# VH-VL binders against ER membrane protein complex subunit 8/9 homolog: the designs that were tried, part 30

Target 1, 192 residues: ER membrane protein complex subunit 8/9 homolog, of Dictyostelium discoideum (Social amoeba) (q55fm0)
Amino acid sequence: MNNNISITTEALSKAHLHSFKHHASSVNGILLGKADKNSILITDIIPLFHTQTLLPMFEVAMIQIEKYCRDNNIDMVGYYHSNQCIANELEPEPIAKKIADRLNNELNNMCFLMISKIEVNRPSGLVSIDKVGSDWLKNRKTLITIDTTSNSEDINEILKRNLQNIKESQIYDFEEYLSNPTRDWLNKSLVL
Key: E = the ipSAE of ESMFold2; O = the ipSAE of OpenDDE; V2 = 0.75 times the mean of E and O plus 0.25 times the DockQ between their complexes.

## First folded at step 11 (VH-VL; framework fv_zilovertamab)

Design j1 (from i1 with heavy chain N52K N61A; at its last look DockQ between E and O 0.86; V2 from the best seeds 0.86)
Fold by OpenDDE, look of step 11:
Structure j1 (fold): chain C 192 residues (1-192), chain A 122 residues (1-122), chain B 107 residues (1-107)
Amino acid sequence: as target 1 above (192 residues)
Amino acid sequence: QVQLQESGPGLVKPSQTLSLTCTVSGYTFKDYRIHWVRQAPGQGLEWMGLIKPSGGSTSYAQKFKDRLTISKDTSKNQVVLTMTNMDPVDTATYYCARAPYIWGEGRYFDYWGHGTLVTVSS
Amino acid sequence: DIVMTQTPLSLPVTPGEPASISCRASQSVSSNLAWYQQKPGQAPRLLIYGASTRATGIPPRFSGSGYGTDFTLTINNIESEDAAYYFCQQYNNWPLTFGEGTKVEIK
């Protein structure tokens, strides 16, 4: 596991938008960026599911995401998950752990992050989930830094603005793409 | 044709840092992963780590994590291995090897460099 | 780490006869197994991947079988040029690991 996790304001905003759009459901997706020996920088996300995660569909998504990553000189660096109620800091669902295992088996160097409430002591609203033996456990001590290099605006202000502008309606995940292939689940046109 | 070639010093003193370069040609650099594997004289093969030339992400065997760094120079189609605090036990032939960049597959090595012998001796 | 155990470590073979090398994994690696040939002074060459798929340019006399923990490399009608070390490698789990190698010698 990497000791230092950073996430850009843009990537973080997208992850939250995905969870906001489906606030009554569990959501998950892939984290993109660069993973080094001791650090992971997350610069983008790809939302996957907001209902039941089907492993065969997950595999199909991964193939496409991998190609996308190569084409755009970026790597898959992790997995994010949000529980049905963000307010409840529960353990990841079993399916989330399975997906994390699958990803870890492919990537070897990755992070698993849960979307939670934004707090004063945790401005990202993210919690690191660490692999311990064969299990995945919350590590609340892990600090996740918001990379403000590209945008120094406060994340709360950004999220507030996005909600006011109903930006969550503009984000699509892979599941939505499956139901309507015209939907851009890579969210290339999304302007935050 | 696909080619990988290791280059660097054949002799390193104990405690010094080893630097090896893997130069690749004959294919699109970012479409494959590059691994480093070493082989001590008369011994088996040992996986060291990898780099994804696309985004530059790396992964290391736990044994080498503290003193091994793998980097890339896309403009030169090169991958560089840097290993600190070399010891005689690190004497080996060092290979860079290509692995297909395919989800669920591709963690085998379809092409290898010729290897370069590195001797650690005072 | 997954330990890959090869047997035998040395295999003398008469030309024209078949050679069989076993590779056992300490835990299941599904079909994520590769075989390599390495001649003296040369780099390894990929023979088989996915436990049973021959790499491009590999003669049909080379075949791989197995799934889970037990795998076999078979060389039919062994030729003098087949004298080499052969290694299995699992890529089901990190770190990637290799067998000890089997030295195939021609009698």
Scores: ipSAE 0.901, ipTM 0.946, lowest interface PAE 0.5, mean pLDDT 95
Fold by ESMFold2, look of step 11:
Structure j1 (fold): chain C 192 residues (1-192), chain A 122 residues (1-122), chain B 107 residues (1-107)
Amino acid sequence: as target 1 above (192 residues)
Amino acid sequence: QVQLQESGPGLVKPSQTLSLTCTVSGYTFKDYRIHWVRQAPGQGLEWMGLIKPSGGSTSYAQKFKDRLTISKDTSKNQVVLTMTNMDPVDTATYYCARAPYIWGEGRYFDYWGHGTLVTVSS
Amino acid sequence: DIVMTQTPLSLPVTPGEPASISCRASQSVSSNLAWYQQKPGQAPRLLIYGASTRATGIPPRFSGSGYGTDFTLTINNIESEDAAYYFCQQYNNWPLTFGEGTKVEIK
């Protein structure tokens, strides 16, 4: 269990907007940043699937994300998942646990986050899912801090503004790339 | 052509901080993770930790977590091991070694440095 | 931590004959197993990875086999330069762990 997880406003916005774009389905993706001995800082996310996670294509995506990381001096640090049904249901689906196990074996030092509702006691809207023995269990005590160093605007105002402007429509995930390879699932030109 | 070379002090007094540098050449730095492994006299090898060449993320064996820091200087093709509060039981040959940085590839070490003996004694 | 147990700890051999070294893991490591050769005063040299794949430049007389918990390194046609310590290493689980080593020596 890592006890010190922080996420930039930009990465947090992108993750929530990915979930909003596909409100009728589960979504998932990869967390990017830097993981040290007592902390993980998340500075970007790469959206992956919004209907069905295809394990062979997940492996293909990981190869490409590793190359992206090498080229951009950033690291894979974790995985996020948002459940299809009832936004605050925090039980990770079996496929999410399988992906987390695969990632944990490769990364050793990572976090697994569920996307949920933004609340006073959960200002990021994220909940950590910790590896306990052979299972993955939610841990509401793990603090997930919003890093406002580069953007100090309130996350609620950012999400409201971007939803009003339908900016979530400009976020592509790997599943969309598989259907149309001209869609940039790395979202290199995205402005939120 | 691939070379890894450890450098640093051969003698350290108890309670002092050790600093070792691994300088690499003959390959693309970003394509391999660098690990540190040590071998006490007459004993087997012990994995200490690693650093990714990309963002500099680290992972440490639990035994060393409180004393060990691994860092990099990509411009110099160097990885640095820093270990605080050295004790005579830390006397060992310290190796840097590289492992493939390829998704799904194993964590085996295809090239090692020559090793540097560090003796911790007054 | 996964404990790697090697047998035998010392193995006298005659040049031209085969030799086998056993490595047992305390739990399954699938095929995520490497073998190294280490001569006195030198760094380990990678021989085998993936339990059975020879590393670049390693002579065919070295072969590896096994899956799960039991692994074997076989050296056919022992040569005098093969006198060394041999270690297994698992990379299935963190932390990475090594066997205690087997000393292969010429009789």
Scores: ipSAE 0.814, ipTM 0.899, lowest interface PAE 0.6, mean pLDDT 90
ESMFold2 (binder alone), look of step 11: mean pLDDT 91; pTM 0.931

Design j2 (from i1 with heavy chain N52R N61A, light chain R54K; at its last look DockQ between E and O 0.86; V2 from the best seeds 0.86)
Fold by OpenDDE, look of step 11:
Structure j2 (fold): chain C 192 residues (1-192), chain A 122 residues (1-122), chain B 107 residues (1-107)
Amino acid sequence: as target 1 above (192 residues)
Amino acid sequence: QVQLQESGPGLVKPSQTLSLTCTVSGYTFKDYRIHWVRQAPGQGLEWMGLIRPSGGSTSYAQKFKDRLTISKDTSKNQVVLTMTNMDPVDTATYYCARAPYIWGEGRYFDYWGHGTLVTVSS
Amino acid sequence: DIVMTQTPLSLPVTPGEPASISCRASQSVSSNLAWYQQKPGQAPRLLIYGASTKATGIPPRFSGSGYGTDFTLTINNIESEDAAYYFCQQYNNWPLTFGEGTKVEIK
């Protein structure tokens, strides 16, 4: 596991938008960026599911995402999950752990992040989930830094603005793509 | 045709840093992962780590994590291995090898470099 | 780590006869198993991947079988040029691991 996790304002905003759009459901997706020996930089996300996660569909998504990453000179670096109603910091659902295992088996170097409420001591609203043996456990001591290199605006202001502009309605996940293939689940046109 | 070629010093002194370069040709650089594998004389093969040329992400065997760094130069189609604090036990032939991007199945090596012998000695 | 155990470590074979090399994994590696041939002074060459799929350019006399923990590389009608070391490699789990190698010698 990497000790230093950073996430850009844009990537973080997208992850939160996904959770906001489906606030009554669990959501998950893939984290994109670069992972090295000691650090992971997350620069984008790809939202996957907001209802039941089916492993076969997950695999199909991974194949497409992998190609997308090669085409855009970026790598899959992790998995994010949000529980139903972000207010409760519960353990990841069993399916989330299974997906994390699957992804870890492919990447070997990745992070697992849970979306939670934004707090003063955790401005990203993200919690690291570490692999311990055969299990995944919360590590609240892990700090996730918001990378403000590209945008120094406060994340709360960004999220507020996005909600005011109903930006969550413009984000689509892979599950939505499956029901309507015209939907851009890679969110290439999404402007935050 | 696909080619991988390792280059670097054949002799390194103990405690010094080894630097090897893997130059690839005959295919699109970012479409395959590059791994490093070594083989001590008369011994088996040992996986060291990998790099994804697309984003530059790396993964290392636990044994080498503290000493090994893998990087890339896309403009030159090169992957570089840097390993610090070399010891005679690190004497081996070092290979770079290509692995395809096949989800769930792309961690075998379809092409190998010729390998370069690195001897660690005073 | 998954330990890959090959048997035998040395295999003398008469030309024209078949050769069989076993590779056992300490835990299941599904079909994520590859075989390599390495001749003296050369790099390994991929023979089989996915336990049973021959790589491009590999002669038909080479075949792989198995699933889970037990795998076999078979060389039918062994030829003099087949004298080499053969390695199995699992790629089901990290770290990637190899067998000890089997030396096939021609009698």
Scores: ipSAE 0.904, ipTM 0.949, lowest interface PAE 0.5, mean pLDDT 95
Fold by ESMFold2, look of step 11:
Structure j2 (fold): chain C 192 residues (1-192), chain A 122 residues (1-122), chain B 107 residues (1-107)
Amino acid sequence: as target 1 above (192 residues)
Amino acid sequence: QVQLQESGPGLVKPSQTLSLTCTVSGYTFKDYRIHWVRQAPGQGLEWMGLIRPSGGSTSYAQKFKDRLTISKDTSKNQVVLTMTNMDPVDTATYYCARAPYIWGEGRYFDYWGHGTLVTVSS
Amino acid sequence: DIVMTQTPLSLPVTPGEPASISCRASQSVSSNLAWYQQKPGQAPRLLIYGASTKATGIPPRFSGSGYGTDFTLTINNIESEDAAYYFCQQYNNWPLTFGEGTKVEIK
């Protein structure tokens, strides 16, 4: 049972900023951290696509992310998706469900999160999409907490500051790397 | 040469906790996941769970999830199985086995330990 | 869980003759099927993965075939050293599941 999902402020910021950079389209990416029997902790994310997800290129990205994980003692723990319309649309697109199936088959223990607006009853702006039988269904009751151990600043203030400074322009995804290989889609030098 | 070796007690009393250690050698630890599989006498094999060598993330078969913990000590090339509340039905030979840690590669086991028999009885 | 059914469970064989073992999955596992040999008192040995790909060092007399739900391990020209327990494993779905096994004996 994965009823305890937590995400660091840093990882959460990157995911929201990826969505903000490409607000006119759907975005997706990989969640990194550690998955145990009763919990998943997300400590980083790797942005992937913001226009069209091409499944062969997704497979190429996964090979590289897996090597990154082995080299950095971190694990793939899930997938995030943001729909083009951010007005609380939480229905995962068919491509997102297909990617989630592929990841679930590889990982077994993972989470699938939709990015939405930060609200009082959803402080992370994330909603879990749970595997139920053969389908993926939103579960608004799954608790997703923000791990403030390393950064206790309010996520709204972090996002406001970074958007004011146009820091989302410095976040690259795999799709941008494919267009220009000098773009570091692992975002190793990014400071938020 | 690639070797996996299980070690631990051969006899455990009901309700006690089992601890088994899988010590590996002859290959790069981070290149393979370690799985635990058991076989009750005269019965088929049963997958229990796995651990990833990278971040130590685990995955468990549902029937074992509430009792089973798999952990690693990378510095010792060891993976440890801990299972609480042992019952006579848990009497089995316990194996550790490795599967490729390569995206898209199948979850088949190219090397297994010899297994260790654990009997649960008074 | 995907149930893997092996037939036969016991297979007496004569050296020099072919033998085959069937493995049937309760739902499609595509080609995500492996075969193992286990001799008494020894660790299991991978024979076949991907339904038909021989593992390194496996003699040519072993072959695998099948797709979806029905799979076959064939041992041509049985040798006395082939007396062992043989089992299949699917890795298409979690949890990973195994066949009941086939005991191959020299008759």
Scores: ipSAE 0.807, ipTM 0.895, lowest interface PAE 0.7, mean pLDDT 90
ESMFold2 (binder alone), look of step 11: mean pLDDT 90; pTM 0.919

Design j3 (from d3 with heavy chain T30K N61A; at its last look DockQ between E and O 0.03; V2 from the best seeds 0.00; counts 0 for: pae O 3.4 > 2, placed apart)
Fold by OpenDDE, look of step 11:
Structure j3 (fold): chain C 192 residues (1-192), chain A 122 residues (1-122), chain B 107 residues (1-107)
Amino acid sequence: as target 1 above (192 residues)
Amino acid sequence: QVQLQESGPGLVKPSQTLSLTCTVSGYTFKDYWIHWVRQAPGQGLEWMGLIRPSGGSTSYAQKFKDRLTISKDTSKNQVVLTMTNMDPVDTATYYCARAPYIWGEGRYFDYWGHGTLVTVSS
Amino acid sequence: DIVMTQTPLSLPVTPGEPASISCRASQSVSSNLAWYQQKPGQAPRLLIYGASTKATGIPPRFSGSGYGTDFTLTINNIESEDAAYYFCQQYNNWPLTFGEGTKVEIK
């Protein structure tokens, strides 16, 4: 059960760029930020995979992410997934649910968000996926708020500009890191 | 006014390479995706591939992946389709189509070219 | 690949009457469906996207409905100018795929 969820423009942009870079594939990653009993603030993301998600590799990534979180005083607060095209608004694929379950067992308060198209009634383009019993189901009623504290610019303009500037070419995920260790999959140098 | 126009040879010999050009006007070239779709006589529409003019990234249908290349010339507002090893079965009307540059969309086509018929024959 | 099946393939209609074209997807495409009109010798024209959203400049007599696997294009009060081929297209999955097309003829 998700609480009040907010996401910064930067975090949202990174997630969308990851999806866009691999627009023909599903993508996933970790949501970073801070969470309390009533709210989750997402301030960053770590992109993981854009092809097949392998649980062993996921575990390897998690070890590194946990260290990163400790070193930077930030927490893993959730998981994001995008179906291929992101226009696909179907339920998360089975592997996504498995990953979500894995994380749900480790995190006290987490969210599972799907990246979808940005709409007037859904400015973030994010859909909450809630744990219901043993399954994960979409909850479209959950509003994901865009945190504009640091940037008041319209999210659509930001995303458009980033894409126009080919910013997606600068983002790397963990899978790409595995293929080329010189790639910064934590995207520390990415400026959006 | 948004316009897309296909141009190229109407006749190609078997095993030769087809080159088609899509010239666009009436909007900012980099702000929309360009797709190629073909229609064989009496058949349905077949998606071939796409290019993002901004950056030049491409995606192809599996069927054409090995012999289809889509490129762009930003200075001319043109997208070029190159397809090798043409066969009579490739005889079709070839369309370029614009897709909105909105993430979550861009997979439907709000404007189409008039199409150009390409006949592959010896 | 997602197969899009249209029915009927040929639809004769009397002017003033409604026309309905069905499009069925082999698997769910959510609302990621578009409809196009194509007249002989002309470029296809976008009618509907998002299953039910009318494109700019499209007459009110055109409407789209459906979600998941079953979709319908409805043309109310058919006019002579509506004689054309109509295609559905899914953009939920790669590769993008189209229906076979429906020929609407005016009686």
Scores: ipSAE 0.097, ipTM 0.745, lowest interface PAE 3.4, mean pLDDT 92
Fold by ESMFold2, look of step 11:
Order: sequence, then structure tokens, then C-alpha cells
Structure j3 (fold): chain C 192 residues (1-192), chain A 122 residues (1-122), chain B 107 residues (1-107)
Amino acid sequence: as target 1 above (192 residues)
Amino acid sequence: QVQLQESGPGLVKPSQTLSLTCTVSGYTFKDYWIHWVRQAPGQGLEWMGLIRPSGGSTSYAQKFKDRLTISKDTSKNQVVLTMTNMDPVDTATYYCARAPYIWGEGRYFDYWGHGTLVTVSS
Amino acid sequence: DIVMTQTPLSLPVTPGEPASISCRASQSVSSNLAWYQQKPGQAPRLLIYGASTKATGIPPRFSGSGYGTDFTLTINNIESEDAAYYFCQQYNNWPLTFGEGTKVEIK
């Protein structure tokens, strides 16, 4: 795949906040937006798991996200994964590759992103993992830009503010929703 | 009654751009993906690409990627195929077809349009 | 791309008798296999999906079987109107691919 990938400030913030909330665990989730011939724009994310991902529960989440997409004129466009701890290891775990295969078989036009640290040469903190033959390999050539059209605030300030305000507004994932259904994993009330 | 109907020119000259419209009715537009499939005279079927009804995301067969654009107009229940640089080998009947937008169901086509023959010739 | 190979390519049939068409995939497609009927100058009609599930309104004489790489469409009690081309389609992998077709004709 050689797509130009853009992600809004809001979506990027949510993905990093999910990883930060569960710092000592692997996390994953679904990227939402629009995928075209040569580009993918990510405008939202849906956080899923922060412990072991069980495929039957993943399928349940996908059914609900699909309905959400139909109702909100948005598409599933990918998958994100963060390895356990805040390590700079970009090798996707076997479960992440299996989920990416499942999504690729359903969607075809999608991206698979690993969450890493924000750096000068990687301002989004994201790295694309491309399907090559039967495997998923990192591709540092894929540019991932931050779309600031709707929110031009520096992402580091958004993250700092939200990590300091954990009692007032928290990102929730599907796993947390399963243990307490009042935890809105669509994060409609999240204030960034 | 579920209906899909293709419309567009029957004759296109080489190097011109083809534009075909698929108009759908009798079902909720967002419940199905719309695909384009073509069939050259006396030949088998060839998948070209799709558009998702929700956000308008597209996917294309690699063969057509550089020439093919699929778009939608949800307010008119229409999907539009645009293909540039037509060549005589592109002479075919072009179909739109729908596949269920249900996670895990798969991309088989339960309803097809009647097709429109496009001849590419001088 | 998954290559779908159909045999036979031509199948003369006698009304009232059964007929079978085979479809082989170049790699496993699990049960993600559909069958279509296409009469000359007309759109394909969905007969079977999921390898063996009959589509709505399909006569009982049509049935499908198979899993993995080898699939069969069976038409019991052939009728004259069943003269048509029949295609298989896999939807396990992208791009979606079709068999070459089998021409069923009344002899």
C-alpha cells in the first residue's frame, strides 16, 4: 500500500491518550474516516482493548462500529496498535497482524498504524505497517501528516492538559464498556 | 422492489472519458456497498471497484486504479463510475451490483443492474 | 489474485436429469463462494452464497456444496430455462474474482 495518510488533531490525541492511559499494556482500536485511491483521512478513533484481545469480542465490537459508521456517514479505515510499555518497538504483535488481516479482508482499503513516541522526525508518533505479500511490515516511507483544519492546537499541549485532568474527562475503550456499560467507548462527551 | 439501473453512453471514442451512473431504489442506500463489474463480449466477469455508502470510501482493482474513479450522490441514490483514456479493449457491458453492508457477511452480489453496453471504437 | 477454475466449460444437458458444475480455487476461500446464473444479454442472478446457502427465490433444484478449494453447483431436474452460463465467485480475498463460466445448454 502507498497511501498518503492524514489524521486530525482530535483523532491523533485520542489514540495517544488511549496508549497513555494504559501505559503498561498493549492497546488497540479502530480508525475512522474516509479512504480513497491514494489517500486515507482519519477523523476519529474507537478504542477497543488494553489487555488481551479475544477475537469473538473483537467481532462484537466490529458489528457495533459498523452500525455507528452507517449512522454517522463515516467509514472504518484502519486499525491502530501500541505495544506493551511505551517502548519504541514497532514490530506488530501476532494478534495485531491477525486483526489487520481480518480488517483487510473485510475492507481492502485501510491502514494499519503503530503508536510510538512523538519526535521531531515523526510529529504524529505513528508508523504505518503495510501489507507485503502475506505479511505486515513497517514502512517508514509512508508519510503521516496531522490535519489541523478543525483544530490547530499543538498536540503536546492537548495531551498534557488531558493527562492532568483524568478525573474530569477520560477516554474509555470497549473493554472498559464491557465491565461498566456507563463508560462511553464512543467518547462522545470527551473534552480535549 | 429493489432496482439498480445503469445509464450512460453506448459509444465512446478511444482516449475519451466514460461516465456511467448507477441509480438505485427500493432499499436503504447505506445498507449496501455498490460495486462495478464489467463483462467483455463473450468473456467472464471482471471486478473493477467499489464505493462504501456511509463515508464514500472507495477500493479499486489494481488494473483500473490509475483510470477509475467511483463517487456517490446519496441525495439522488446514485453512484457514478468515471474511467479515463478508454481503449477498444474496454468494450464491455458494465454492471453495478450491491453487496450487504453487514460485518462478516462477505461481498457477494444479491442484486445487479441490467447492464449497459459500452463500445469503444473510432 | 485467487484464480477460479470451472469445469466443464461446456455442459450439454437433457431436461429432467441432474447436472453438476465444479469450481476450484487456487487457494482456500473457506465457504466464501457464490454461484450466479447468467442468460445471454442479461445480468447475473445470485443462486448460492456461502457455498451452500440458496438465495431468496431460488428453486429447490439448485444446490451448492464444498469448502476450501473445491466447490460444486448441482442442478437437479434440469429445465429448459436453466440453459445459461454459470459462474462462481470467491469473496475471501481481494480482488474479488470469478470463474470463467460454464455454458449449460440443452442437447
Scores: ipSAE 0.821, ipTM 0.896, lowest interface PAE 0.6, mean pLDDT 89
ESMFold2 (binder alone), look of step 11: mean pLDDT 90; pTM 0.914

Design j4 (from g4 with heavy chain T30K; at its last look DockQ between E and O 0.88; V2 from the best seeds 0.85)
Fold by OpenDDE, look of step 11:
Structure j4 (fold): chain C 192 residues (1-192), chain A 122 residues (1-122), chain B 107 residues (1-107)
Amino acid sequence: as target 1 above (192 residues)
Amino acid sequence: QVQLQESGPGLVKPSQTLSLTCTVSGYSFKDYWISWVRQAPGQGLEWMGLIKPSGGSTSYNQKFKDRLTISKDTSKNQVVLTMTNMDPVDTATYYCARAPYIWGEGRYFDYWGHGTLVTVSS
Amino acid sequence: DIVMTQTPLSLPVTPGEPASISCRASQSVSSNLAWYQQKPGQAPRLLIYGASTKATGIPPRFSGSGYGTDFTLTINNIESEDAAYYFCQQYNNWPLTFGEGTKVEIK
């Protein structure tokens, strides 16, 4: 996997918000954007689950997401996961690897990113998970660039502001949608 | 009715770059994937790569990844194949083909262009 | 890559008789298999997808069966117009791969 991965501040903020909202649980979702031969640009995310990921429900979500992507001229480009929303050095959960395999089988060109600690040398707080044979392993050497084309504000300041404004309470995932269909799990109304 | 049509040069010199255009009509451009498939004379079919017209994402056969680029022009309902460093071994009929854009499906080809023969020769 | 092996590569058939073409995958492709017909000088035409689902406009005499690694295209009551190459294609794994093709000839 030789893709150069970049993510917009907006997409990154949404992913972190999902993690923050469910800080005691693992979370996952889909990455949206454009995948080229040598690069992946992530411009949005769709949050999926914060408890147990059920494959049948995942499939249902994917069908809807695909339609959404066509309607909005964007593509599914990857998968993100956070272990209990705590920045740790643990490997992805088995279910995350299974989902990644499923997505990889469908997309061929995709990335798998784990949400971790925001550090000075890793300002995105994201770690690339690469497919190695039949497994998925962390690749800490992969640099994920924050695309600041649309917003040059520091990601830490953005996240801080979002937390101060309790923006995480405004984001909904697919699991929450299943419990209450009135919830906008595509987060179309979310203003960051 | 659904139509795909390949266009481009029928003759390319070795080491030169091939450019082919697939023009589609009869359906919504963004709703289907477009693949390039080639067939050497008397040989089987070989998948080269595809593009998703919705977002413009591409997927390539690793065999061609270094030489092949697929792009789109939504305003013209066109997909373009660019392949560098052509060799006589690349002589083939090149097809563009449509695939359904459905989760869990869409990797078979329901409509094909007529194909265009590309000969690589000095 | 998943290798698709077709047998036979050449199949002479008498009109009115059935023809069967086998396609074997080096790995399981579940039901993600398609069959194509290609006549000389023409582009391939989709016959079957999902191993057994006939494409629109395909005559009833064409049928597909199989799952996993072994698949069969059957042409019942073969007609002169059925003379063509037939290809299987898996779309379970990347890259997409095709069989070598089977030439069906009418005796």
Scores: ipSAE 0.872, ipTM 0.937, lowest interface PAE 0.6, mean pLDDT 95
Fold by ESMFold2, look of step 11:
Structure j4 (fold): chain C 192 residues (1-192), chain A 122 residues (1-122), chain B 107 residues (1-107)
Amino acid sequence: as target 1 above (192 residues)
Amino acid sequence: QVQLQESGPGLVKPSQTLSLTCTVSGYSFKDYWISWVRQAPGQGLEWMGLIKPSGGSTSYNQKFKDRLTISKDTSKNQVVLTMTNMDPVDTATYYCARAPYIWGEGRYFDYWGHGTLVTVSS
Amino acid sequence: DIVMTQTPLSLPVTPGEPASISCRASQSVSSNLAWYQQKPGQAPRLLIYGASTKATGIPPRFSGSGYGTDFTLTINNIESEDAAYYFCQQYNNWPLTFGEGTKVEIK
């Protein structure tokens, strides 16, 4: 387990935009950055699915993301999930736990984050899900720090602006790429 | 063609810090993870930790986590092992070894260095 | 940690005959098992990965089999150059772990 998790404003914005774009469903994706002995820094995310996650399609996405990482000097460092049902907002779905296990076996050093509401007491809107024995359990006490070095704008303003401009620039996930390959799920041209 | 070569001191005093360098050649540095593995005299092999060449993320055997740091210098094709507070029990041959950086392939080591013996003694 | 147990620890062999080395895991490792050869003063050499897939350039007399917890390295038609230390490694779980090795010698 890592002692410190931090996420850049840009990566955090992308994760919340993915969840908001598909607010009527569960979403998930891969966290990118660098995982060290005592810390994980998240600098980007790759959105994957907003309907049912099929494990064979997940494996296809992982092959492509790994090549992206090798080519761009960045690492897979974790997984995020957002639930459809607000009543169980922070309880990982069974498929999310399966994916987290698969990633943990490949990466060993990673984090699993649930997307929730941005609040005064949780400015990132993220909650860590820690491996405890054979299960994945919420850890509300893990602090997830926003790294504002590259962008110090309030995330609420970034989200508001991007939702107003969705026809001009929008986040895409792997599922959307599969239906139309011109939809860049790496979001290299996304303007926040 | 593919070569991994460990270098560093052969003798270290107790409580001192060990620094070993793995220099690689004959392949693209970004395409393989690098692990450190050690073998005490007359004993089996022990995986210590690894580093990814892409972003430099690391993973450690919990046995060594508090003393072990693995780092890289991509411009020199080098990976460095640093281990603090050496003890005579740490006397071993230290190897670097590479594993394919391919999703789902598994973490087996297709090329190893020849190893360097490190003796920890007064 | 998954414990890998090799038998035998020492294996005298006669050239031209087959030899087998066993590796047993304390938990299932599926097919995520590798075999290595190490001659005195040399780097370890990958023989087999995925339990049964020969690495590039490995002579056909080497083969691997097994799944789950029980694995075998077989050397058919032993040659004098096959005298070496052989060890298995699982890569199903972290940390990666190795068998204690088998010394193969010509008798």
Scores: ipSAE 0.798, ipTM 0.888, lowest interface PAE 0.7, mean pLDDT 89
ESMFold2 (binder alone), look of step 11: mean pLDDT 90; pTM 0.934

